# VH-VL binders against Protein cereblon (ohgt): the designs that were tried, part 42

Target 1, 230 residues: Protein cereblon (ohgt), of Drosophila ananassae (Fruit fly) (b3m1f2r157to386)
Amino acid sequence: LSRVPGVDYLEHILFPGEVLPFMIDGSLFDDEMPGLDGLIFGVGFPLMQPPEDNPHKLYGVTCQVYEKGESGRQLVFYKSRALQRIVINCDDIQGPPQYIARNPTSKCFSKVKILPEYFLPEPLKCVDMGSMSRFRDIPSMRDKYRRYQLSSTPWPADACQEYAYEEIVERARKKLEIHKIDTMPRCPIQLSFWLVRNLHLTEKMMRLTFLTDSVNTRLQLIGSTLKEES
Key: E = the ipSAE of ESMFold2; O = the ipSAE of OpenDDE; V2 = 0.75 times the mean of E and O plus 0.25 times the DockQ between their complexes.

## First folded at step 23 (VH-VL; framework fv_temelimab)

Design g6 (from j2 with light chain R30D Y92R Y93W; at its last look DockQ between E and O 0.01; V2 from the best seeds 0.00; counts 0 for: pae E 11.4 > 2, placed apart)
Fold by ESMFold2, look of step 23:
Structure g6 (fold): chain C 230 residues (1-230), chain A 121 residues (1-121), chain B 106 residues (1-106)
Amino acid sequence: as target 1 above (230 residues)
Amino acid sequence: QVQLVQSGAEVKKPGSSVKVSCKASGYTFTSYWMHWVRQAPGQGLEWIGAINPEGGSTRYNQKFKGRATITADKSTSTAYMELSSLRSEDTAVYYCARVETWPEYGYFDYWGQGTLVTVSS
Amino acid sequence: QIQLTQSPSSLSASVGDRVTITCSASQSIDYMYWYQQKPGKAPKAWIYAASSLQSGVPSRFSGSGSGTDYTLTISSLQPEDFATYYCQQYNRWPLTFGGGTKVEIK
């Protein structure tokens, strides 16, 4: 019987789109699900202070395993990618979470709430978005997650193709090395997360942009940081 | 598992061209840059250029610009490097290698086995 | 273009010795990467992001440094560690490598 992977701790904020490599006991994932491709787990940021009005929350992201590295007898190397921002009520956590950088040896489970991404592509309407649409074809991952709940709307791929913020892109290109610019996403939603990581924002600004649900507001915050530095 | 399998060794005359292939498997081909690096016998490593298979954008070391052409075929998950106007100093082992798109992990994590290209008159 | 200068170009050491290889960049960089290459083989990723070990790399290896100066250290050299080690930068195009450091048995 496979274990449903849950929540581990990470010492720093991880934004959707980022790669999270890790090592873990070789039996922990292999026995839980055949073909670990697509395995979903949560990562919480215990050092990220919650907003004052909700001190029992743990913020984090979902991550999906997309690659297995070289295998050893004891530790197996995996690559995962952050998908969506989440929040966890600390009272829902079952088991002792471990830091993922210390090669977790035990399982920890929780219910999670997917945080929304609001982006307004038209003046008179609002489109709900999420990155979890790929899981509609993987029902065993939803069925195996003990107390895990998926409550977001899927992120439509066509919405990502329609929008770019050329002014923010131009300002970022002036501050970034060319090798980073070559990796810059065109989708405004993905761009907002990419910019936060690659512009070396202050810890306070990274926290604020992570907690903001409006992509438009997140980009405005990032843009104001670029203006202040110039 | 990630694999990069290159075409076989080639012997060429000066002034001709060579096209080396690199077949990728075990990952999403369009999500990673593909790079080409060469190593002359007994020498160090030299970067030639790269392609992002998603949009086809390329970067070249200026030493090779005008002679090197890097392409990718998304339908076969295969990258190609063609080097024209070959000279004897182009004798080297040519490697393909992939790179993550996120800068902190922007290193050559998987390499092809190498293709020896010998240029002799 | 960023030039990487590795030192030494070669060294001889005995099993059990502590070995240090340096790589200096001509200007400040964000990330230094290291590869191990055995004769007749493709390079292998060894250390990424200056100090992180690639999967399967023994814990006797470590990396450190920032700015322009980086090091790779082997705390207790083993027979399988005799190889050539290269540093590489991914800070600016064109990508560049150090000249290599060959580690030999004494």
Scores: ipSAE 0.000, ipTM 0.533, lowest interface PAE 11.4, mean pLDDT 76
Fold by OpenDDE, look of step 23:
Structure g6 (fold): chain C 230 residues (1-230), chain A 121 residues (1-121), chain B 106 residues (1-106)
Amino acid sequence: as target 1 above (230 residues)
Amino acid sequence: QVQLVQSGAEVKKPGSSVKVSCKASGYTFTSYWMHWVRQAPGQGLEWIGAINPEGGSTRYNQKFKGRATITADKSTSTAYMELSSLRSEDTAVYYCARVETWPEYGYFDYWGQGTLVTVSS
Amino acid sequence: QIQLTQSPSSLSASVGDRVTITCSASQSIDYMYWYQQKPGKAPKAWIYAASSLQSGVPSRFSGSGSGTDYTLTISSLQPEDFATYYCQQYNRWPLTFGGGTKVEIK
């Protein structure tokens, strides 16, 4: 695993909403990039054992995906990037587990499964559109580029179902008010992961919601934890 | 120590096929891509293709138009390169070389000794 | 494909000379890699990530560059440095090499 400059690496189990501070080359979506082999990459975790409720999976993590990074020891960042949910199958783990922060030179490989393309908050996953990338680093064009990225990023239709979640949001708001948190994402997809991170849920519930591929189902699960004690 | 040992020299007729082997040792075979590069006499280096032994994924130089087939046997830590429909222009020394899987390395840090393939009528 | 153009294709120099080899890419690449090859031998990794020396490479070698232009420099040429040097890119399939630069004794 390669370190991202300026990123603090944590030595704890990451829960939904937490970003695993390692990079995956965004070339996963570009067949012309060298070194790509599906979803196989090196990863390190503090605990390489599955929980009891899911004996085949490690903890879900949010993976930060960057375009390019296979061209040398030093990584070059592209604006085309994503935050993506990933799952690691325990059977696919090879090598010694380690904390990324402690032994960055040690390698542990695993096949990972990128869960359905439910993107987390900005920046959304985008594809480097070649000529458009030239505007990425131009301050006067930055916003335009960003808007282009946003508009070009499709959201999975199956992520959103026709369920009312307004009541859930309200309950969450009330709960979070105590913590002086008064702002929440408006996008249901983002909200679902945001809530998991900001609400004090059980570990099991966090994993369950993280692995759920329906935003509405996630919200319903979260909602179930917010029932008013009569 | 890391070693890549290739099979011996081959003499082939035009139209035939050749399969060169590369046995790896001294490292985790599946942790590195295995590439094949050739060099015609007095010429430069030309990339043929590569395989990730772990997943079996392959990449090829389109120049060979499907004539090249790269395989890997994890059980023996051996990579293979087969080139069919041989031409005189295919006369070259063929090298295997490893490249570390992303993200840390993107260069050929170790090479085989090379296999001379001569195509002549 | 990314084309790499090395310059010069060959040069003659004396021991102690400063030698500079350039490699120009047809498009921007992240890093350039360099190899040394002696007659009858396989290439050897020499410089990786544009400026990092492979283990065992003398400090008189250096690499630099960014974008499309990269250079390999030998500060003081030694007898064992006479060889052919190749640049290589790992940015895009297909991987490509420069045409090589043969450093010969004057």
Scores: ipSAE 0.010, ipTM 0.517, lowest interface PAE 9.5, mean pLDDT 74
ESMFold2 (binder alone), look of step 23: mean pLDDT 91; pTM 0.931

